# Ledger of designs, part 4: VHH binders against Probable histidinol-phosphatase

Target 1, 306 residues: Probable histidinol-phosphatase, of Schizosaccharomyces pombe (o14059)
Amino acid sequence: MPISSHSHSGQFCLHAQGKLEDVIQEAIQQGFQSFSFTEHTPRDRVEDLYPEELHLQPEDLFKTFDEYVNEARRLKQNYGDQINILIGAETEYIRPESVELLKSLNTKYNLDYFVGSVHHVNSIPIDFSPELWQKALQHVGNNPEQLFIDYFEHQYDLMQRLHPLVIGHFDLICLFAPEDAKEVFKNSKSVWELIQRNIKYAVSYGGIFEINTSAFRKGWKTAYPQQRLLELMVEQGAQLTLSDDSHGPHQVGLNYHLAKSYLDKCGITSLCMIEKGPDGNGTVVKNVTVDNVWSKFVGTNGITNT

## First folded at step 6 (VHH)

Design q34 (from g7 with P99V; framework vhh_6fv0_2)
Fold by ESMFold2-Fast, scan of step 6:
Structure q34 (fold): chain B 306 residues (1-306), chain A 122 residues (1-122)
Amino acid sequence: as target 1 above (306 residues)
Amino acid sequence: QVQLQESGGGLVQPGGSLRLSCAASGFTFSSYYMYWVRQAPEKGLEWVSTINSGGDSTYYKDSVKGRFTVSRDNAKNTLYLQMNSLKPEDAAQYYCAAVYEDYYGSRSWDSRGQGTQVTVSS
């Protein structure tokens, strides 16, 4: 009975596919016990529009998010008896001022939780393309160590000011890092001190780290986070959850068999499942066994190793 | 794996017309928003037009509104840009693009073709 704490649909994300209803129907078909809707938060400046959004205005992003919350609540009413549905959002942290927007969204919509993600360093996207990753590197004087430092400082600011329940794809900054930058990441004491600080801080407020399987479809041998980081999280007593970061029905539960192997290799036997409290009061975290999560799991469309 | 092939450019006089085509393969064309972008000498890449997956919503750069029309044929996996009343400032290399996530997680206004050159005489 699998779980996913992080997902998107083509109805509310321009680089994803399918309707939100198709996504939840696929999760039900695969036997998911819990599935979270976590569409991207809107941005309030034209300069923060992604390339796929340049035909839009910031006001359109807010309308899309409003439509997302309304549709998610309709689907929870219609399907909530078949599967635990949580309604949250994945953060966009572009600058320190972004946190006030995120707080205002939670005040307006009373979301179940945030997936606390950083997709920008110094307001430049780092998960869009290798070209934009290089632009972010140029911004810090072509110093990869400084780029990693800035990424984890942004993550820390987000953690301190928002206390997101789920920490999204912790090491996303490594997605488009070239080989020389990966060596800097591996060997920098300054970077690893910030990583340890951020892990300890999230643990201190009850933050849980996602094992995000989208890394597998992007050519990684592990989920996010990479093995050394996962080992640090375990050593620090971090709580872990599972996420497919699906971008359409075809990605629901994708590569979960690889995630099982990864968790087994690292000796992880328990994960966290997110639920509403009794009678719908508040958001609570429960421990589930890895064996329970994989019990009676069919996989995406019955296909493994995709 | 995604392949985009632009064609239809050429030399025209000011006030002339051209119809650009983009043949798409390697992805489910009918599921994606499609874009026309252009790059003139000494300028960066500029967005020109967007069309939604169904072809019923279109968007245009202010300077081309009323002159350019984007359309698509999902049965033929082909994107079009009808350009009327061409001006010297429209001279550029034109690319079609889709925003997609590839196997390596790269999202981009990736053009797999060399584009098609539009030249407008003085």
Scores: ipSAE 0.014, ipTM 0.450, lowest interface PAE 7.1, mean pLDDT 88

Design q35 (from g7 with P99L; framework vhh_6fv0_2)
Fold by ESMFold2-Fast, scan of step 6:
Structure q35 (fold): chain B 306 residues (1-306), chain A 122 residues (1-122)
Amino acid sequence: as target 1 above (306 residues)
Amino acid sequence: QVQLQESGGGLVQPGGSLRLSCAASGFTFSSYYMYWVRQAPEKGLEWVSTINSGGDSTYYKDSVKGRFTVSRDNAKNTLYLQMNSLKPEDAAQYYCAALYEDYYGSRSWDSRGQGTQVTVSS
């Protein structure tokens, strides 16, 4: 019975497909025991809009988020007896002031949890395209080590001030990194020390790291995080969860057979499932076995870089 | 292979009209938001208009609102931009664009075509 701690729908995300209800129906059909709605948090500045959002104003993002929370709550009422549904959000950390916006959203909506994600370095998107990744690199003087340092410092600031339950796609900064920058990431002592610091810090407040399978559909041989980082997380006693980061019904559970192989290779036998506490109070984490997660699950073939 | 071919540009006097077309192929056109963007000499790309996949929601840059109308024909895989009351400031190379995600997860909204030139001269 699989789980996913991170998902999107075309109803509330312009680069995704399908209605939120179609996404949850697909999860039920595949035998998921737990599925989290985690649409992107709104932004309060025009300059923080993604390229696909240029026709929008910040006010439109807040309206969309409100509509998302309302629809998610309706679906939880209608389908909650068939599947464990959590209602959260994936953070947009664009600048230090972003955290106050995130806190205000949680005060207003009382979300189950955040997926703590960093998609920008120095306010420049690093997961949109290689071109924008290169602009982020230019911003730091064409120094890839500094770009990685800034990424993990942003992640650390987010962790310290928000304590997100789930740490989203830990090494996303590597998605569009060219080969020379990947060598810097691999060999930099400074970067490795920041990675160790951030993992240790998240473990200290009960943060859990997602094994995010979207990396497979983007040509990676592993999920996020890459094997070296996953091995470090295990050594540090980190708890792990599983996420498809689906962007529509067709991506629910996508490449989970590859995730199973990856977890097996790394000797991982348990994952965390997120639940509401007794009487609906608070959010709690429960250990589940890898065997249980893949019980009654229909595997699917994904696009991989072979 | 996303392919976009723009047409319908030309020379008009201020106050004139042009209808631009964009023929799309290589993707499921009816599933995508479509965009019109333009680039004047020595300037970057500027967003002009957006239309949703179903054609029932449209958005416009403030300076063109009320003068330009975007529409689409999903059966013909064609996007249109009706431009009325053209001003010298509207002179630019016009491109249609779709948000496309490649195999590696890169998102691009840049036009694959050569664009179509709009010149406004008195």
Scores: ipSAE 0.061, ipTM 0.528, lowest interface PAE 5.8, mean pLDDT 89

Design q37 (from g7 with Y100W; framework vhh_6fv0_2)
Fold by ESMFold2-Fast, scan of step 6:
Structure q37 (fold): chain B 306 residues (1-306), chain A 122 residues (1-122)
Amino acid sequence: as target 1 above (306 residues)
Amino acid sequence: QVQLQESGGGLVQPGGSLRLSCAASGFTFSSYYMYWVRQAPEKGLEWVSTINSGGDSTYYKDSVKGRFTVSRDNAKNTLYLQMNSLKPEDAAQYYCAAPWEDYYGSRSWDSRGQGTQVTVSS
């Protein structure tokens, strides 16, 4: 009975595929016990539009988010008895002012939780392309240590001011990092101290770290976070959850067999499942065994027919 | 395996018309927003038009609005750009594009097709 705490659909994300309903139907077909809708939060400035969004205005992003929440609530009403559905959002932290926008969205929509993600460093996208990652590096004087420092400082500001329940793909900054920058990431005492601080802080407010399997489809040998960071999280007493970060029905549960191997290698036997509290009020975290999560998942994968 | 093949370009007089086509394969065309972008000699890549997955929402660069019409045929996996009242400034290599994330997580317009040349000359 697998779980996913982080997902997207082509209905509400221009680089994803399929309708939100197709995504939840696929999760049900694969025997998921819990699945969260977590579409991207809107942005309020023209300069924050991605290249594929150049035809849009910020107002269009807010309209899309409103349509997302309405559709998600309809699907929860229709399918909620078959699968635990959570309705959240994945944050866009572009600058410090972004946090006030995120708080206002939660006030308006009463979301179940946020996946606290940082996709920008100094307002420059770091997960869009290698070219934009290099632009972000140039912005900090071609100093990769400073780029990593800025990333984890942004993450820390987001954690302190929003207390997102789920910490999204902790080391996303490494996705397009060239080998020399990866060596800096590995060997920097300053970066390691910020990583430890951020993990400790999230643990202190009850934040849980996602094991995000999208890293496998992006060529990684591990999920997010990489093994050294996952081991540090375990040492710090961090709670962990599982996410496919699916961008369409074909990615629901994708590479979960690789995630199982990774968790087993790291000695992880327990994960957190997110669900609604009694009478559907509030959001609660429940411990589940790794063995239970993979129970009755044999023979299902987001890209294979059941 | 994603392929985009543009066609329909050519030489046309100012005020003339051309219809560009883009044949798509290797992905679920009907699930993607599609884009027309162009590049004139010694200039950068310029966005021209966008159409949503269902074909019922269209967007245009201000300078082409009212002259160009984007459309799609999801049954044929084909994107179109009808260009009317062509101006010398519209001369460029035209490309169709989709937001594509490869296996390594890169979203790049380098996945666009080979393009089709539009020349406007009397």
Scores: ipSAE 0.036, ipTM 0.526, lowest interface PAE 6.4, mean pLDDT 88

Design q38 (from g7 with Y100H; framework vhh_6fv0_2)
Fold by ESMFold2-Fast, scan of step 6:
Structure q38 (fold): chain B 306 residues (1-306), chain A 122 residues (1-122)
Amino acid sequence: as target 1 above (306 residues)
Amino acid sequence: QVQLQESGGGLVQPGGSLRLSCAASGFTFSSYYMYWVRQAPEKGLEWVSTINSGGDSTYYKDSVKGRFTVSRDNAKNTLYLQMNSLKPEDAAQYYCAAPHEDYYGSRSWDSRGQGTQVTVSS
């Protein structure tokens, strides 16, 4: 009975595949008990468009998001009796002013929750390509410690002002980091003080950290977050959830057998599932056992459950 | 495996017309935004046009607006580019593309076709 707190479709995300309906049908087929739609929030500046969005204007992103919410609500009506469906969004924190846009989206759409993600440092994308990661590094004077500091400061500002329920792929900044920058990340006391601050802060408002399996498909040995961070989260009493961060039907539940091994290695026996409260009102979090999440897993992605 | 096969290029005089086609296979074509991009000799890859999955929204590079029309037939898994009033500056290798995230998480144009050459000369 697996769960996913974070997903995308090619219908509403240009670097993803498939219709949103194909994604939810795949989750149902695999025996998911809960699945969240969490498309990217729109942006209000041309400068904030990703390279694959060159043909668009900011107004097009707002139109796409509106269409996403409408389709997600239709699918929840049609499939909600078969699977617990949450309708949220993954944040784009590009600059401090981004938070007011995110608050306005929640006022307009009354979303179930946000996945609080940072994909930019000083407005430069850090998860698009190694080339843009290097541009972000150049922006801070080729100082990787400063790049990490800025990333976790942006994450902290987002946490303080929005209180996102789910903290998205905590250490995404490391995705395109070269080995010398990874050594700086590992050894910087300043960076780890910010990491500890951010974890403690999210725990204080009830934020939960996603174990995001997309890291495996991107060549990582662990999910997000890496093992040392996951161990620190556990030490600080953090609650954890699970996500595939799927970018199409073919990625639903992808590498969940690797996630099970990772959770077992770290001694994690409990996860959080997100659902609607009684009568479909409010968003609530409940504890589920890791064994329950992998129980009756029909998808091949869970076949190493032993 | 995504496969894209472009055709319809050729030699045309300035002011002439060509219709390009792209046959798609190995993915659910009807669920994707599709793109036409081009590359002239010794120049970088340049975006030309985009069409949404349903075919009801289209976008164009300013220099081709009003002259080029992108369309698609989802039942045939085929993308088209009708090019009218061709100019020498339009001469390039034309590719259809579907953006994808690669194994390492890097995002780029996923043009897997050989392209089709458009030459404008008299």
Scores: ipSAE 0.029, ipTM 0.463, lowest interface PAE 5.4, mean pLDDT 89

Design q4 (from g7 with S31D; framework vhh_6fv0_2)
Fold by ESMFold2-Fast, scan of step 6:
Structure q4 (fold): chain B 306 residues (1-306), chain A 122 residues (1-122)
Amino acid sequence: as target 1 above (306 residues)
Amino acid sequence: QVQLQESGGGLVQPGGSLRLSCAASGFTFSDYYMYWVRQAPEKGLEWVSTINSGGDSTYYKDSVKGRFTVSRDNAKNTLYLQMNSLKPEDAAQYYCAAPYEDYYGSRSWDSRGQGTQVTVSS
């Protein structure tokens, strides 16, 4: 009975595939017990549009998000008896002012929760391409330690001001980092202190760290977060959830077989599942065993072609 | 994997018309938004038009609105751009493109073919 706390569809994300309904039907087919819709939050500036969004204006992103919430609520009504559906959003923290926009979205839509993600450092995308990662590095004077510091400071600001329930792909900043920058990440005491601070802070408000399997499809040997960080989270008493970060029906549960091996290697036996309370009141976190999550998994454990 | 083949360009007089085609293969065409982009001499790549997966929503660069029409045939895996009332400023190499994310997570429009040249002169 698998779970996913983080997902996208091609209906509401231009670099994803398929309709939101196709995604939930695939999750049902694979025997998921819980699945969260968490499309990207809109942005209010033209300069914050991704290259695939050049045909859009910020107002179009708000319209798309409104359409997302309406479709998600329709699907929850139609499929909610078959699978536990949560309706949330994945944050875009581009600048400090982004947090007020996120708060206004929650006031308007009463979302079940946020996946608190940072995809930009100093407003420059760090998970779009290696070229943009290098631009972000140039912005901080070609100092990789400063880039990592700024990333975790942005993450901390988001944590302090929004208290997102789920912390998205904690170490995403490492995705396009070259080997020399990865050595800085590994050996910097300043960066390690910020990592420890952020983990401790999230634990203090009940934040849950996602084990995000999209790292495997991007060539990583682990999910997000990498093993050293996952071990630190466990040492600090962090609660963990599982996410496929699917970008279409073909990615639902993708590489969950590799996630199971990773969790087993790290001695992790418990995960969190997110639910609505009785009669749809409030958002509730429930402990589930790793064995339960993989029980009656009727899919291929996320095994994919090439 | 993604393969795109543009055709239909040529030389026209100002005010003339051309119909561009893009034959797509290697992906489920009907699941993707499709774009027309162009590159004029001494200029960067610029967006021209977008069509959603179902073909019922279209978007255009302001300077081509009312003159260009994008359409698609999902059964034939083909994207079209009907260009009417062509102006000298429309002269460019035209490419069809899809939003693309590679195996490593890098995103790009650059899943485009060789392009088709449009020249407008008197």
Scores: ipSAE 0.037, ipTM 0.498, lowest interface PAE 6.0, mean pLDDT 88

Design q40 (from g7 with D102E; framework vhh_6fv0_2)
Fold by ESMFold2-Fast, scan of step 6:
Structure q40 (fold): chain B 306 residues (1-306), chain A 122 residues (1-122)
Amino acid sequence: as target 1 above (306 residues)
Amino acid sequence: QVQLQESGGGLVQPGGSLRLSCAASGFTFSSYYMYWVRQAPEKGLEWVSTINSGGDSTYYKDSVKGRFTVSRDNAKNTLYLQMNSLKPEDAAQYYCAAPYEEYYGSRSWDSRGQGTQVTVSS
């Protein structure tokens, strides 16, 4: 029975589709045993609005997040007996001060966990478009090694100060990297040392790395993280979870058959499932076998062989 | 594959009108917010208007409020921008955009066509 530790809906994310209830109904229909709602955290500055949010004010993002938590809790009451539902959020780390906002959100809402994601380098979005990725590169003097260094330093700051349970799409910075920047990423000893530091640090506080299948729908041959990074995580004894990072009902479990092939290729036989204690005693991480995750998986996402 | 094809641009005199269309395919159009953005020569992309999935909420750049009207026909997968009282400052290449994450791995305001050119003579 599959799991997903990271998801979005069009009700609370402008680049997603469908209602949050449609997403959970689809997960139930596909035989998921666990599914986490993890909508994006709000931002408190106009300059941190994504281009698709320019018609909004920061106050609107906080209202949307409040509505998200209320709807998620309603759905957990209504469907929680059919599927294990976690209510969390995916972080927006834009600047060092972002962490205090994230802590305040957790104090107010008592979220089950954070997916600790970095979508900005030096406050510039790096997963929105190739054009904005180039703007981020220009900000660091057109030095791709420095852009990667800054990304992993931001990730490290987030890890140290928030201890997010799930580390979101570890190598997202590579999404819009042109071929010459990809060569720098592959060959930079400085970047590789920061990667090793960050993996070791997350392992030290019990952080788990998501195998995020959205990379497949974005044209990648692997999930996040790419194979060399996944092999390093395994070597360091890292715990792994599975995420579809779905942006609507049609993306629930999308490309999980490719994820199965990727896990098998890398010799991974165990994943982590996130649970809430029966009486609300906080968030618990349990090991599940890869075979168990794919058992009773209904639909083509778990079965396709080519 | 997601495709966005703009049309309806042209040359008008100041004070004139144009109606832009954007034909969308390859995604569930009725489920997404849609955007009009523009780019004048030697300038970056500039947001113009937003419409929600149902078509009942619209938003506009301050300089075009009262002159431009965005609308959509979800049955036809088509987005529209009615532009009235056009000014020389409105001259630009106009693009429709969807924040559709799966389109080449981006949620970009980059259109899949070359957009539609609006020229205002004066």
Scores: ipSAE 0.259, ipTM 0.651, lowest interface PAE 4.7, mean pLDDT 89

Design q41 (from g7 with D102P; framework vhh_6fv0_2)
Fold by ESMFold2-Fast, scan of step 6:
Structure q41 (fold): chain B 306 residues (1-306), chain A 122 residues (1-122)
Amino acid sequence: as target 1 above (306 residues)
Amino acid sequence: QVQLQESGGGLVQPGGSLRLSCAASGFTFSSYYMYWVRQAPEKGLEWVSTINSGGDSTYYKDSVKGRFTVSRDNAKNTLYLQMNSLKPEDAAQYYCAAPYEPYYGSRSWDSRGQGTQVTVSS
């Protein structure tokens, strides 16, 4: 019975495909026991629009998010008896002021949780293209160690001020890193100390780390996070969840057979599933076995490895 | 893999018209939003127009509204930009752009063509 704590649809994300209803129907067909809607949070400045959003104004992003929450609640009412549906959002942390916007969204919508993600370093996108990653690197004087330091400092600020339940794709900053920058990431004592600090901090408030399978479709040999970081999380007593970070119905459960192999290799036997409390109030975390998550998985890519 | 080839640029006098074309290949053209962007000398890339996958929703930069019309022919995998009442400020290299292919890949403007030059002079 698979789970996903992080997903998107083409109805509310311009670089994704399909309707939100198509996404949840696919999750039901594949035998998911839990599936979270976590569309991107809106941004309040024109300069923070992605290239695909250049025909929009910030006000359009807020309208889209309102439409998202309304549709998600309709789908939870219609399908909630068949599958556990959570309604959240994936954060956009572009600058320190972004956190106040995120808090205001939670006050307005009373979301189940946030996936706390950082997609920008010093307001420059780092997961959009290699060219923008290089622009972010140039901004810090072509010093990859400083780029990694700034990324984890932004992540720490987000963690401290928002306490997101799920920590999104922890090492996303490595997606477009060239080999020399990856070597710095591996060998920097300063970067490793920040990584340890951030993991410890999230554990301290009950944050859980997603095993995000989108890394596989982007050419990685592991999910996010890479093996060395996953091993550190286990050593630090971190709780883990599973996410497909799907960008349409065709990505629901994508590469979950690779995720199973990765978890088995790392000796991980339990994951966390997110639920509403027994009275329908509050968001709670429940332990599930890896064997349970892969039980009766009927998706095309859902192969159980033991 | 994704290939975009622009054509139709040239020299026109102010008030003239040009029709740009973009031949697309290497991806399922009919499934993607398409964009026209331009770059004038000494300036960055500037968004001009957007068209959705079905061709029934279009968007324009304020300065070109009413003068430019974007359209697409999904059967021919071709994107068009009809430019009327051209002004000197419209002079630029024009590019068509697509989301990174495949569908499961990251978004990137690396999937833009070599461009077609539009010059507006007397």
Scores: ipSAE 0.006, ipTM 0.282, lowest interface PAE 9.3, mean pLDDT 87

Design q42 (from g7 with D102S; framework vhh_6fv0_2)
Fold by ESMFold2-Fast, scan of step 6:
Structure q42 (fold): chain B 306 residues (1-306), chain A 122 residues (1-122)
Amino acid sequence: as target 1 above (306 residues)
Amino acid sequence: QVQLQESGGGLVQPGGSLRLSCAASGFTFSSYYMYWVRQAPEKGLEWVSTINSGGDSTYYKDSVKGRFTVSRDNAKNTLYLQMNSLKPEDAAQYYCAAPYESYYGSRSWDSRGQGTQVTVSS
């Protein structure tokens, strides 16, 4: 019975495919026990629009998010008896002021939880393209150590002020890092100290780290986080969850067989499943065994690449 | 393998018209927003127009509103840009783009093809 704590649809994400209903129907067909809708949070400034959003205004993002929450609630009513559905959002942390916007969204919508993600360093996107990653590097004087430091400082600020339940793709900053920058990431004492600080802090408030399988479809040999970081998380007593970060029905459960191999290699035997409390009140976390998560997983041998 | 092939550019006099086409393959064209972007000499990429997957919502750069019309034919996997009342400042290499996430994870609208050149002069 698989689980996913992080997902998107083409209905509410311009680079994804399919309707939110198609995504949940696919999860049900694959035998998922729990599946979370976590569409991106809106932004309130024109300069914070992604390149694919330049035809939009910030007001359009808020309308899209409102439509997302309404559709997600309709689907939870219609399908909630067949699968555990949670309604959350994946954060956009562009600057310190972003956190107040995120808090206001939670006040308005009473979301089940946030996937706390950082997609920008010094307001420059670092997961969009190698070209924008280089722009972010130039902004810090072509010093990759400083870029990593700024990334983990932003992540720490988000953690301290929002306490997101799920920590999204912890090491996303490495996605477009060239080999020389990866060596800096590996060998910097300063970067390692910030990584340790952030892991310890999240553990202290009950934060859960996602094993995010989207890294596999992007050419990584591991999920997020990379093995060295996952080993550190285990040493620090961190709780882990599983996420496909699907961007359409065809990506639901994608590469979960690779995730199983990765977890086995690292000696991980338990994961966290997120669900609503009794009578739909509150959000609760429970431990499940890796064997339970993969039992009766109908999509285990069906890699979809197209 | 995503492929975009632009055509329809050429030399035209100020006030003239051109119709650009973009033939798409290697992805489910009908599921994606499509974009027209351009790059003039000594300038960066400029967004020109956007059309949603169904073709019922269109968006334009201020300087081309009322002169350019974007459309699509999902049955033919083809995107169009009708350009009327062309001005010298419209001269550029025109590209169609989809915000497709590549195998490597990169999302870019720089160019999937060579583009098509639009020249506005005598």
Scores: ipSAE 0.140, ipTM 0.589, lowest interface PAE 5.4, mean pLDDT 89

